# Designs tried in a protein design chat: VH-VL binders against Iron-sulfur cluster assembly protein CyaY (cyaY). Part 8

Target 1, 110 residues: Iron-sulfur cluster assembly protein CyaY (cyaY), of Azotobacter vinelandii (c1dj52)
Amino acid sequence: MSLTEARFHELIDDLQQNVEDVFEDSDLDVDLENSAGVLSVRFENGSQLILSRQEPLRQLWLAARSGGFHFDYDEAGGRWICDASGDSLGELLARVTLEQIGEELEFPEL
Key: E = the ipSAE of ESMFold2; O = the ipSAE of OpenDDE; V2 = 0.75 times the mean of E and O plus 0.25 times the DockQ between their complexes.

## First folded at step 1 (VH-VL)

Design r8 (framework fv_roledumab)
Fold by ESMFold2-Fast, scan of step 1:
Order: C-alpha cells, then structure tokens, then sequence
Structure r8 (fold): chain C 110 residues (1-110), chain A 121 residues (1-121), chain B 107 residues (1-107)
C-alpha cells in the first residue's frame, strides 16, 4: 500500500471511467450508476457488478455473483491485481461478466 | 468491531403493523448492501429482503412483497423494515445482516442478535 | 426458486469425529454456495463462501467442497463448540435460498 490518497483516487477514477466506456460501447442493456467512488453495473437479469474504492486499504473491491474480489495496485505492471488469485482486474471483469450474463467482453489493461 | 443491533419486535394481532430497526457500527455503513433474514420458531432461515448501499435498489421475498418495506438512513447508520398486514406465518426472529460485498454478493458476513416478532390472535 | 436440500437433517457425533454434511441444489449453481453455523439461541455465523473459501478467523478444521449441484461441509476433528445447526445457502439466483439445516448433536 504505497499509494498516496490523491494518486489512489486518480487511479480509481480513471479505472471506473474505462469500465463504464466498455459497457456503454457494448450492445448490452445495462444500468450504470457512478457515485462517490462506487460504480454499479446492473444487468437485465437483475444481477450486479460493483466496483468500489476502499480508501483505508488502498484497494479496489469488485462484488460479483461469484463473490468479492480485492485488488492491489501493481506499480511495476501499471495494473490492478487480485490479492487472492493474481489475476488482473480486466481478466476478472471479463470472466464474471461471462459467468453472469453469458456475454464475452474485452477490457483494456486496467 | 462490526455490530448490528435490532429492535422493534413485539407481540401483535393479525393485520397490525410493526417497524423494525437495525443500528450498525464498526464499518462504513453507506458502502454495503444490507439484508433482513427471518427464522420462525424451530425452523430454518428464510431471506426476506435486500437493500443496496444507497437505498436505490430493493428486493423482496415473494411472501412479503406489498406488505413489507425496507429502507435505510445512511446519515444515522440505521436500517428500517416496516411490517404491514402481519400474518401468523410472519412470526419469527428477524435478523439484520451485512452483505459481504459492496453490492449484491448475496451472502452475509455479520448478523445482528435478532428481534422477535410474534403475530397471535 | 432454487431448492437447497441438506442431508442428514440431524445426527449425533462425538468430539474428535470427522463430520460431513451434504447440500444439494435443484439446479446447477456453479460454486455459489455459502455455509453458516448457528448455535442454540444465537445468530448465525458465517463460515464459507464460493463453496470452499473459508472466512478469515474460521478454524482450519472446517472445509467446503463441491460444484454444480452437490456440496459438502466437513469438520475434520469435531470440537465441543461445533455442536450446532449448519445451513447452506445459494447466491447464484434470486430469491436467495437456504437449506433446511443439519443439526449436529452430542451423543
């Protein structure tokens, strides 16, 4: 957790915008809400993905149907990495989206 | 230390109303979805309702739709469950429970002690 | 709604026993199962999510396994504090549903 608060917030804001852009550019019917560092994606089947910053831990949390995932920022790699699995955020977002709604989406390196 | 404390239970006649409350402490309340789960005497657990972190999305069990209303006050770290048109089958201990995730993960990492609702004639 | 059926409904065990509780879903739910422990007169306590992931602070004698429709909770060496009712819960689809519970009683 080597991040300053200002840098952490900037990284999260950029990340959330990139994720919103993927869903907005898709042909999927989703409801997007972005407020105070929490981005929610609601699918037509009623399930959700939530991306939320956790300031005390300097982590990004993802809530999906399969459970919760926590990410640390990897300064060397310039990306968010799951603290349990070592998978990148983009990889996990694609996987849980496919699992929840059966649609394959490509995410940039986040 | 995460704590959830329920109140508002009691004994009422069929058709009456009760308002349950749950006060939360020890975590950032406004960041988490919250749930109500009930348990009838000597029976198992039954999910009742879910409310999103900001209160904009709510889900209810079919057995309580149209009769129960879930709400939250993030400024007071408090949940409310309004129970209307109570029936004998609503008799149960009602638990307030915290979602593990920031939104709908759908499983519960912390529970309150519960408050007993008895509907008797 | 997805039905969750536990087996057995109750059984007697002794301290030191290896205890196995099963949970069956009425349809494929992947690994979207949580387990809870409830002691008499108390609120439920969270044990496991994603079928096999232990919550921090839960003793390592507890383990979960399974995927699809068949799930198992195992207590490797039963302790006196483990006599309780155990519930499985699916979170694959709404409404959320629990198994009927398995009561582990002392002999």
Amino acid sequence: as target 1 above (110 residues)
Amino acid sequence: QVQLVESGGGVVQPGRSLRLSCTASGFTFSSYAMHWVRQAPAKGLEWVATISHDGSNKQYADSVKGRFTFSRDNSQDTLYLQLNSLRPEDTAVYYCAKDRGIAVAGYFDYWGQGTMVTVSS
Amino acid sequence: AIRMTQSPSSFSASTGDRVTITCRASQDIGSYVAWYQQKSGKAPKFLIYAASTLQSGVPSRFSGSGSGTDFTLTINSLQSEDFATYYCQQYYSWPLTFGQGTRVEIT
Scores: ipSAE 0.011, ipTM 0.593, lowest interface PAE 9.3, mean pLDDT 85

Design r9 (framework fv_roledumab)
Fold by ESMFold2-Fast, scan of step 1:
Structure r9 (fold): chain C 110 residues (1-110), chain A 121 residues (1-121), chain B 107 residues (1-107)
Amino acid sequence: as target 1 above (110 residues)
Amino acid sequence: QVQLVESGGGVVQPGRSLRLSCTASGFTFSYYGMHWVRQAPAKGLEWVATISYDGSNKQYADSVKGRFTFSRDNSQDTLYLQLNSLRPEDTAVYYCARDSPWGSYLYFDYWGQGTMVTVSS
Amino acid sequence: AIRMTQSPSSFSASTGDRVTITCRASQSISTYVAWYQQKSGKAPKFLIYDASTLQSGVPSRFSGSGSGTDFTLTINSLQSEDFATYYCQQYKSYPFTFGQGTRVEIT
């Protein structure tokens, strides 16, 4: 059984808010923009992270300087899992943040 | 299925104009930056232009700057490349390509099949 | 602009061969390299990003490596569908630049 359209957007709206909260609560100087379902995080060094949604595929997509990552929702685990690596969204967000700006952040279960 | 379909190519004389279009389907077009890449006959790939997801940011190769204009219509899932003051060296297959994902301007994860522009007298 | 130079320009090979293609950047680009495959008469197909990460659906016989200025694409046990031209691309900075291509031809 696939996600309904409404459930898909609700889940992503909630996770984008959680990601925003992590960056807002951090000591990092970041520029956050959430527009038309796309969350962008721009760092002081000019690099960025972007979370976007692909409704037809029912996927969440993350763009980082090192590349793009695509996630499927795992209903049993209540989290988004990378379709290539099997890593969770929280794990990948922490990793790419550390890679791009050298700072370690902890993300909740996303 | 992600699809990109180019159109608008043709044969023109030097100094003329063409408008290329690229129609997208199978993904949420308004979330992605997009690119144009060209390939002259028997030559390699050359990046031409990039446009952000909302059309507010555009970058052009020096060889086309001032002559080509990139735009998008998110309501129609369509890209446009206006080619002005065409030169014989602009002869190429023009591909539209999707940025990986949104407007991060990285690599080109999906490509259209291309449209041929020939500039000759 | 960052110049990307591929070597060799062409390579003659047979099915089952191991093929190695190199790409050199004129300045350090960390791991910001993608690889593409283009078959005759067709559009390029995305293979690899971040120098070594395979795109989902790309066969495991393809691998990439390198950082800084020197990068390599390897095809283990070449298959008939792998005869194509391969391109590297840097995405460290504008303008984006491609290598000139390496053509893998059947012997």
Scores: ipSAE 0.012, ipTM 0.562, lowest interface PAE 9.1, mean pLDDT 85

## First folded at step 2 (VH-VL; from m1 with heavy chain S32Y, light chain S30R; framework fv_miptenalimab)

Design m1a (at its last look DockQ between E and O 0.09; V2 from the best seeds 0.00; counts 0 for: pae E 6.8 > 2, grease 19 > 18.9, placed apart)
Fold by OpenDDE, look of step 2:
Structure m1a (fold): chain C 110 residues (1-110), chain A 118 residues (1-118), chain B 107 residues (1-107)
Amino acid sequence: as target 1 above (110 residues)
Amino acid sequence: QVTLVESGGGVVQPGRSLRLSCAFSGFSLSTYGVGVGWIRQAPGKGLEWVAHIYWDDDKRYNPALKSRFTISRDNSKNTLYLQMNSLRAEDTAVYFCARLGYWAFDIWGQGTTVTVSS
Amino acid sequence: DIQMTQSPSFLSASVGDRVSITCKASQSIRSYVAWYQQKPGKAPKLLIYAASTLQSGVPDRFSGSGSGTDFTLTISSLQPEDFATYYCQQYYSYPYTFGQGTKLEIK
């Protein structure tokens, strides 16, 4: 079963908003930019995370210093899962954030 | 319309320096997620990634060229640069500048030719 | 570095033929693969990114498939304008690397 375009956009919008909320509610000094399906998180040390929708693939892509990651939406679990590792997006975001700025940040189930 | 135009190519002797320019329009390198880079192609050979720069001034280099080549930008001029020092015969190539879109190079310039010979 | 081994290096075919070009990565690169078309004296043109996503404006006779280490570019029915050199590229990790190219010639 494949996601419709409308459903996919809705899921991506909600996801990016949730990620924004996590960073905004944190004590971290971050610059957030969300435009045209691309959410950019820039940390104080100059490193960044980029979350971009990939409509043709119905995927969410995460670009971090450590590499790029592709996520598929698991409808059964209601979360985004990395197509390579099986890790959840929340887990991976926490990991890359720690790697890039040395700060622990908890992400909800995304 | 997105366009990139390379310039600065020419014939130089080994050991000399040369600076290439890439003037681009239709997009801004200050836009989050955008990158611009250099890819070269020796005569009759394949493509080789040289370097690229992102909107946040993050620079990535081909390790084989990092010690001699420097990528930079001038956002006010929408121009990308490639400073090439200690040029060698094997640096002879067409140098393309291209925009990074979704981490692939989606728009390319026509290229500028660099010839290093005695 | 990740090596991209492209095959074949040369391919002869006729208009209307179905052709496939393969690219094998030295390690898993997920779907971080792009395909380019280049004609003599011209800059490369992006055809496919993310292994299987067709770039806007590219005819749908072009398709990409694969994940992990093995990738394929397919042209379902060759047109006269498709005779060119094709390159695969990985952007999974630095340094970015290209396949050596496949020259598609008229039989």
Scores: ipSAE 0.023, ipTM 0.689, lowest interface PAE 6.6, mean pLDDT 91
Fold by ESMFold2, look of step 2:
Structure m1a (fold): chain C 110 residues (1-110), chain A 118 residues (1-118), chain B 107 residues (1-107)
Amino acid sequence: as target 1 above (110 residues)
Amino acid sequence: QVTLVESGGGVVQPGRSLRLSCAFSGFSLSTYGVGVGWIRQAPGKGLEWVAHIYWDDDKRYNPALKSRFTISRDNSKNTLYLQMNSLRAEDTAVYFCARLGYWAFDIWGQGTTVTVSS
Amino acid sequence: DIQMTQSPSFLSASVGDRVSITCKASQSIRSYVAWYQQKPGKAPKLLIYAASTLQSGVPDRFSGSGSGTDFTLTISSLQPEDFATYYCQQYYSYPYTFGQGTKLEIK
């Protein structure tokens, strides 16, 4: 594995902060909780997004209504990339947010 | 209110198979981000993780048991299963099902007892 | 295959005492530790996760501390219902593993 334990956690901390910033800067009424290394974004309609870290695999996991998505960090591109589809984390977050609450948000740093 | 009820335990001879069930009430096994699993406790001994399954069907096993034990679920029945094959005396234990919350088992059933003896 | 070693294996204490139970991991697990209470004939109950976060509904006389390899569960003033066996558990890597337990008995 190319990532050290410390670098992996730093990268996850950074992406979770970026996701929180996007939702905090939006006019959306969401409940953000970051606890035990897990970020949850709870929407008014009762659905949520959960961003967690699977340290043994050095993966970020996104849980959404439509499914679970698993991301590897692409060192060359500086982005988290879905291992099944090749989509970036930002692309998937935008897609699942639109699907779950009908709002278009962008995650340009991700 | 979340409840977990195990069943399917009993006395069985070595080499036989047994399937345990755990029925969930008060939450759905398809709830995203949630896992459910099995932990066992041999008489007078400590706790041992067996396996768990996530809402997206990702499964993780104790490697010592993976060749003989299979975890599965039926979301329409809100039920978790553990198929145990080629049972041995050391598999004698109380088997608990539990919900895996924030990476810890936050709600447990009362357990079902499996006794493997001849 | 991370070993979790609890100490002591047994504690004898009186109602009102302050007690501490330690758990040592064989390698760094950051703060990915949970603590459970188990009474005879009953299922375990989650007390603490993430080393120091108190589970909802757990009395605040329970607390956890530590990071890396060394972790402590503390009960600040023992109540009669606290006499039980306590387990730590790591969820840093598979396989998830538990400590061997600490039995807390009435003196």
Scores: ipSAE 0.026, ipTM 0.693, lowest interface PAE 6.8, mean pLDDT 88
ESMFold2 (binder alone), look of step 2: mean pLDDT 93; pTM 0.954

## First folded at step 4 (VH-VL)

Design a10 (framework fv_miptenalimab)
Fold by ESMFold2-Fast, scan of step 4:
Formats: sequence, C-alpha cells, structure tokens
Structure a10 (fold): chain C 110 residues (1-110), chain A 119 residues (1-119), chain B 107 residues (1-107)
Amino acid sequence: as target 1 above (110 residues)
Amino acid sequence: QVTLVESGGGVVQPGRSLRLSCAFSGFSLSTSGVGVGWIRQAPGKGLEWVAHIYWDDDKRYNPALKSRFTISRDNSKNTLYLQMNSLRAEDTAVYFCARLEPYYGMDVWGQGTTVTVSS
Amino acid sequence: DIQMTQSPSFLSASVGDRVSITCKASQGIRSYVAWYQQKPGKAPKLLIYAASTLQSGVPDRFSGSGSGTDFTLTISSLQPEDFATYYCQQYYSYPFTFGQGTKLEIK
C-alpha cells in the first residue's frame, strides 16, 4: 500500500481537525464529537455528517443524509478524492452541508 | 461475550403490525463506530438486509421496506427494535439481528425469530 | 442497487478437496465484500471481511481474494463441518446486498 498505518492516522487526524475548525468557525450551531477516529457533526435539524477512518483499506468514509462516500488519499495532489465521483472531500463536504441544512461553507483542500 | 437475542416473532394476519426486539449484551450501542441491524431470510431463500441503526442514531433502510418498517433502539435497555407495519405474505421470514462495525461486516448474529404472515 | 451474483449455486465436493465460490458485483465495490457461512437452522457466521481478511477464530483453510467486481472464497482442504451454504455481501453502498448463496454439498 502507499500509506503506512502511522501516516494514515496522521492524515485522518489532520483532516478531521480541519473539518472541526471549519464548523467551529462557522455561525452554525453544531454539536461536534471526535472519538476513536470518528468525527460526528450534528446539526440543529437533527441530521448528521460522520467522518470515519477505514484502517485496512486506508480510506476515509463520509456518511451524509444523501448517501455514503468513500475517499482515497491522492498523494500527488495532497488531498482526499471520492472513489466513485472523483470529487475532493472538501467539495463533497460543502455540497452535502448545503443540501442537508441549506448553508454554504468553504472547506480547504483536505 | 457478545450476544444478541431476538424475540417478538409469531404468526400474524396480513395488514397487521408486529414489533421485534433484539436484546444485546457485551457491548453498548453508544460506543462510537458500532451499529446493529436486521437481516431476514424467507423460507428456502437467501439473506436480505432490512435496516441498520448506528451509535449516532443514523438509520439506514432497504428502500423496498422503508415505508413500512422502522428501526429504533433503547440504549438504557440495550435493546434494538424493528416495527413492521402493513405486513404481507412476502414478509414471512426468519429475522436476525446482527452487530455491525461499518468496515468489518456483521460479526455477531442472534439466533433469529420467525415471523409468519398468514391468514 | 448493487447486484451480487454467486457461482455456482450448488457445488458437490469431497472431504480434502479445494473448492472455490465466486461472486460478481454489478458495479465496482473495491474490497467491500464479506463472506458468511450458514448451516441449516443456524444464523450466518462471518468468515471474511474486506474481501480477503480472515475473521478471528475462522480456520486458515478459508481465504478470500478479489477486488472491484470479481471476488472468490476458497476452502483449501474441505472438512466435514464445511458443508453449508455460503453468501457474499457487499457493504460498499446502501442498501447492503447479498449474493443468492452457494450450497456446498457432500459428493
């Protein structure tokens, strides 16, 4: 595999922190919980986004109201890319947040 | 040891409702990353996924069953429920509950409870 | 929905044989495949997850391989207790779907 377990954990920790920072800096009233490699974002309407690491395949999973998305790390691009659509994690997070709660957020390249 | 035990099955007439229960022990559904759900098997047929509920209350349904079936839980009782409405002959099956960790598949299953929808 | 198709549906074999069961997904599912064994009157038992990872407590004569759309469960030296029905399952996307099953019978 291209990623070691240690590097995979570091990348996931960094991206989850970046996602937390975006939501914390927003005007949105959200509940954030980060435990054991799972980041949960609960919105006021009761819906959630969940980011979890999938250790053996070195993937990140995103669960949103509209569906589940799986990401591989693109070492050359320095970002996580959806294996089905080719969209970046940042693009998908912005889209599902808009779809789910009607708010526009900008995410860095994750 | 992790165990799951289903109950609530029986013979029910078409159009009626039935609620199944699954009592689990050895883990908590409040633990991050854990899910539990229902899988059914009609007599002589294969396995069909019904629904799952996760630690964060995320609920996922087989689209063919979503309008008639509701999954829920009571964390204080370590119990999973499946509310089945408008039952049809096609719902006749053994209903299993199983633990899911999203990456690892369904690693522990209960023994199943039989639902027979018959007039 | 992703369709999972197993082949063969029935397989006859003798103790000591090497047997393989295949599973084909209707679209790419990477390695998100599990294999289950079910004996008559019992609940299914997880054998393999992530296409090739052996569940703890499962004998090492069981192995899984494949990625994308084509997956194989292999039993390298069939034992009497292995006569059962086997199911593949994708957990790449909802709804989760199972293959139709392969019944392994004694020859």
Scores: ipSAE 0.000, ipTM 0.565, lowest interface PAE 13.4, mean pLDDT 84

Design a11 (from a1 with heavy chain W100Y G101D P102L Y103W, light chain Y30R L91Y; framework fv_miptenalimab)
Fold by ESMFold2-Fast, scan of step 4:
Structure a11 (fold): chain C 110 residues (1-110), chain A 118 residues (1-118), chain B 107 residues (1-107)
Amino acid sequence: as target 1 above (110 residues)
Amino acid sequence: QVTLVESGGGVVQPGRSLRLSCAFSGFSLSTSGVGVGWIRQAPGKGLEWVAHIYWDDDKRYNPALKSRFTISRDNSKNTLYLQMNSLRAEDTAVYFCARYDLWGMDVWGQGTTVTVSS
Amino acid sequence: DIQMTQSPSFLSASVGDRVSITCKASQGIRSYVAWYQQKPGKAPKLLIYAASTLQSGVPDRFSGSGSGTDFTLTISSLQPEDFATYYCQQYYSYPFTFGQGTKLEIK
């Protein structure tokens, strides 16, 4: 693994806080829960997004309507990149939010 | 190992109803990010997405079929259902169930045939 | 609805040939394309997702490329077991839609 446990936790904590801030600042009616490295976002229609630490793999996992996505940290780019598509986490969060509730959100490059 | 097995197909008269089942094993639909659904294929034609259901009970339908078809599940039985009402000749097809994982339909059943004829 | 159009609809080739199948989306779908192989009497098999990522267990003679609206599936050296119908599919938005299929037949 390329990341230490301490750095991995630090990156995930910062990331989840940034995501939570985007949703809190939006006009969307969302229910946010953040516990033990799992951030859940529940939308008005009852659907969810779940961001969770996957410590053995040093990955961030996103569970969304269209599927599950796994992200590796790209040290050079300072961002989380989907291991299947190469898309950034911010790009994928915007897309799955649009898919589940029909609303566009702007995410910073995460 | 992941498996999906369809059943419930057969010959039915137009205007009647039919319920298809898909028994799955090797995974749980309660697993975050997992979905299961139905894809159909009319004789000699291409693939058409019918409906799917995700771990959080979100249901998505092909708009052309939404008024006549209902997708449901029973997690205690590891079974997916498709309730098909007011059947028409154009519903004649092989119906496949499939699991959605990592952006694609990665595991499929072998299909069950539905024939709607007078 | 997003329409997926494949070209060609029919292709004849010989074992050892390099073949390519194209797929065009009616609007931008980024890299949200999957490719499936279907043999007569069988269920489809996932070959490629995210336009270019090879599914586990799929031979590396299969490759995918493209983004936005234009996508290509390439088989670098056809084997006898590759004669089948191939479908592209977008999963960028609902409803999910498939191309009409490309039937690859032996010469």
Scores: ipSAE 0.006, ipTM 0.619, lowest interface PAE 9.3, mean pLDDT 85

Design a12 (from a1 with heavy chain W100Y Y103W G104A M105F V107I, light chain Y30K L91Y S93D; framework fv_miptenalimab)
Fold by ESMFold2-Fast, scan of step 4:
Structure a12 (fold): chain C 110 residues (1-110), chain A 118 residues (1-118), chain B 107 residues (1-107)
Amino acid sequence: as target 1 above (110 residues)
Amino acid sequence: QVTLVESGGGVVQPGRSLRLSCAFSGFSLSTSGVGVGWIRQAPGKGLEWVAHIYWDDDKRYNPALKSRFTISRDNSKNTLYLQMNSLRAEDTAVYFCARYGPWAFDIWGQGTTVTVSS
Amino acid sequence: DIQMTQSPSFLSASVGDRVSITCKASQGIKSYVAWYQQKPGKAPKLLIYAASTLQSGVPDRFSGSGSGTDFTLTISSLQPEDFATYYCQQYYDYPFTFGQGTKLEIK
């Protein structure tokens, strides 16, 4: 399964908007910065989550306090799946958010 | 132009400590996704990853070295450090500083030589 | 730890030859492999990352292939400056590990 560049960009834009919406709708005080395919989420304690597109491999990269995670798009499931753990992007975002700031958030479309 | 320059190597006796420095330019360790690390190479041997630090201060260590080595940085000086304690003869190596992220070590310094001998 | 094993450890070849170096991981690592070239007395230079993606500025005679556990670095037509030691590295899991190296020598 290979993605075209246009499809890849559309999927990344959609997921970044979803992530921004979840954090904006939460009661958390976060600083969001989105610049050309890189979404930065900065928490009150100073820690960050970074979501960036990886053009050569058509992957999404997530950087968190616990480490770096890489995701492949699963067309059949309609989800981004971590290549190391098999977890979905939404599952992993919930886990790293809980780890870094102690808050439970859901990312239902991811 | 991105450069990394190691310093602080030398001859030390077993059991002593040594701090290596890596001065970098052309990038900031505050840039999201960027990391800098240490890789060493014993005389006539292959490469061994030591440790690296990411822009957000997340630190990763080779488990074999974690108890004796500490990685740190000073962003105001654009400098990376490796504190090496309880040095042993098997720590004799060239120590390279390299930029990482997200896929590989893309820019390397020339290395600094550490010789542990009595 | 993930063990990376290179084959051969030594390779003798002539200018113009096509050569391949193999790297085997002790477990599946998808495409999380990089290849480096090191000349005597110098720092390593990144050639390939993500198993098959050529680093900017690296000549196109270099190519990488493979996924999972078996990876290959190929030089399509050896040039004099290509005689060096080559290392594979996995970055799938910590600790990062390198192969033992393959020394490419002139015949």
Scores: ipSAE 0.000, ipTM 0.572, lowest interface PAE 11.9, mean pLDDT 84

Design a13 (from m9 with heavy chain S55Y, light chain Y30R L91E; framework fv_miptenalimab)
Fold by ESMFold2-Fast, scan of step 4:
Structure a13 (fold): chain C 110 residues (1-110), chain A 118 residues (1-118), chain B 107 residues (1-107)
Amino acid sequence: as target 1 above (110 residues)
Amino acid sequence: QVTLVESGGGVVQPGRSLRLSCAFSGFSLSTSGVGVGWIRQAPGKGLEWVAHIYYDDDKRYNPALKSRFTISRDNSKNTLYLQMNSLRAEDTAVYFCARWGPYGMDVWGQGTTVTVSS
Amino acid sequence: DIQMTQSPSFLSASVGDRVSITCKASQGIRSYVAWYQQKPGKAPKLLIYAASTLQSGVPDRFSGSGSGTDFTLTISSLQPEDFATYYCQQEYSYPFTFGQGTKLEIK
């Protein structure tokens, strides 16, 4: 079985909401914008993280200052895995956040 | 407007290496969602996808070619490269450079010919 | 790999004819198919993407339809410049794969 369109949208919406909740619950001053499957997180220093749904490839794409990362859903593990490095989405989000703004955040269930 | 121009093709002996270049103009590979890649076509045959590289430096390869071919870019020169190693007669083809806009390959270069022969 | 099979491999027609080319995927690919036109000695040109969306600058006599495994490219009134080879391509999964091509020639 591959991801259906409905399940793919549900999974992306859920992970984007999870990311939003982590940043909103932090004491960081960030500007969040979520439209049409694209979540943008803008930091005080002007840098940003962009999480976008890539429908044709059934992937999640993360754009960070240090580079871009593409994730496939690992159904057995129930998480998004970077297709280049094998790292989880949560691990990469924590790393690039630390790199861009010097803050340690955890992204549970990602 | 948008153009892609391939170069570096030629005649090479089996087992040797060759690097192809694709000079692009009218867009930046730093544009979100855009990629550039290589498609080849053997004489009298159909199209075969080789590899592409996206704006964020993500690289995707045809599994049959990944061990011998490497895709890279130079952002300062708006140039895409394909490094081809351990060339075989079956690699003889016209190599096209094409832009992957969202969905489909919307702009193509004219192609550069690689002939692997001894 | 997803296999793309075109039918027919060769098609002869006259100017003004309505022609259709079919492409079948070996598994469901939803609407992730593109169609290209290639003339001898030239690079392919994108005609249709996402199964049915016409590329900018392509004449509206070209249309695409289908979803899942069966796709069709239609030219409603064939013009002299339309005699070429046509390819379908799937973008549902890596590696991207093309059909074997359909050569459209003058009757």
Scores: ipSAE 0.000, ipTM 0.569, lowest interface PAE 11.4, mean pLDDT 84

Design a14 (from a1 with heavy chain P102I M105F V107Y, light chain Y30R F96Y; framework fv_miptenalimab)
Fold by ESMFold2-Fast, scan of step 4:
Structure a14 (fold): chain C 110 residues (1-110), chain A 118 residues (1-118), chain B 107 residues (1-107)
Amino acid sequence: as target 1 above (110 residues)
Amino acid sequence: QVTLVESGGGVVQPGRSLRLSCAFSGFSLSTSGVGVGWIRQAPGKGLEWVAHIYWDDDKRYNPALKSRFTISRDNSKNTLYLQMNSLRAEDTAVYFCARWGIYGFDYWGQGTTVTVSS
Amino acid sequence: DIQMTQSPSFLSASVGDRVSITCKASQGIRSYVAWYQQKPGKAPKLLIYAASTLQSGVPDRFSGSGSGTDFTLTISSLQPEDFATYYCQQLYSYPYTFGQGTKLEIK
């Protein structure tokens, strides 16, 4: 991977803060917990989204009801791209949020 | 490749307890996003959702059953359990275990029969 | 609880017929409905999920449609192996609930 450890941590911290901001600015009743590099979003129906950094692989991991997704940073595009599907992190977050609670949220280009 | 096999059913008297097991293969309940649950069907009747458990140990119950039934798992054995207490005649049914997919239950076991009779 | 009502409860049809089964939810459930086929003595089999998405391995004569409260399962050309009971299920909110079932008999 071409990312230094320091740059990787900075990118993950920034995107987790942006995700928190989207949920905090929404009308959704969510419980947010960010500790030890893991961001957990718990919805009113009890389902969760978990965003965590995977340092050895320089990846971001998203765990949702529909599955686990792994993202590589695309330097040229300035965004995180799913290594299996090619979807952006923002696109996947919107989709799994809609799937788990039926509400449509707009995420920035992450 | 994905299989689920129920066991532990039988004939029991009202008021007693019974534990059902579901041995699964071809997937792991430690995989994020995966869930497994129990659905029952009384003789000649339709389907009734009982309970399910997700990869993160989140447990959901049919409110009519949650006081008497407990769902649990052992990831090291790829096994799901349903502990049934204070059994009643109306609990007589075939009990299926099934894997939760995105918008439905995509793989089912063949069921184990529980008969509660005096 | 969300009530799922199927129509008809019993259907008799001939091989080659186009048949439809309707499922009505007591409140809006978006596209969170699945359809199952159950043959006598067997476990249910998933046919359709997310209202209209065909499960892999299911023949393309099966299709699903609808959103909100009204959903339809269609078999475009009925085959003898389609003798079964069909169930809809909502997965929008707990407890998950099923329709009462539609028994399809081949004439």
Scores: ipSAE 0.007, ipTM 0.606, lowest interface PAE 9.0, mean pLDDT 85

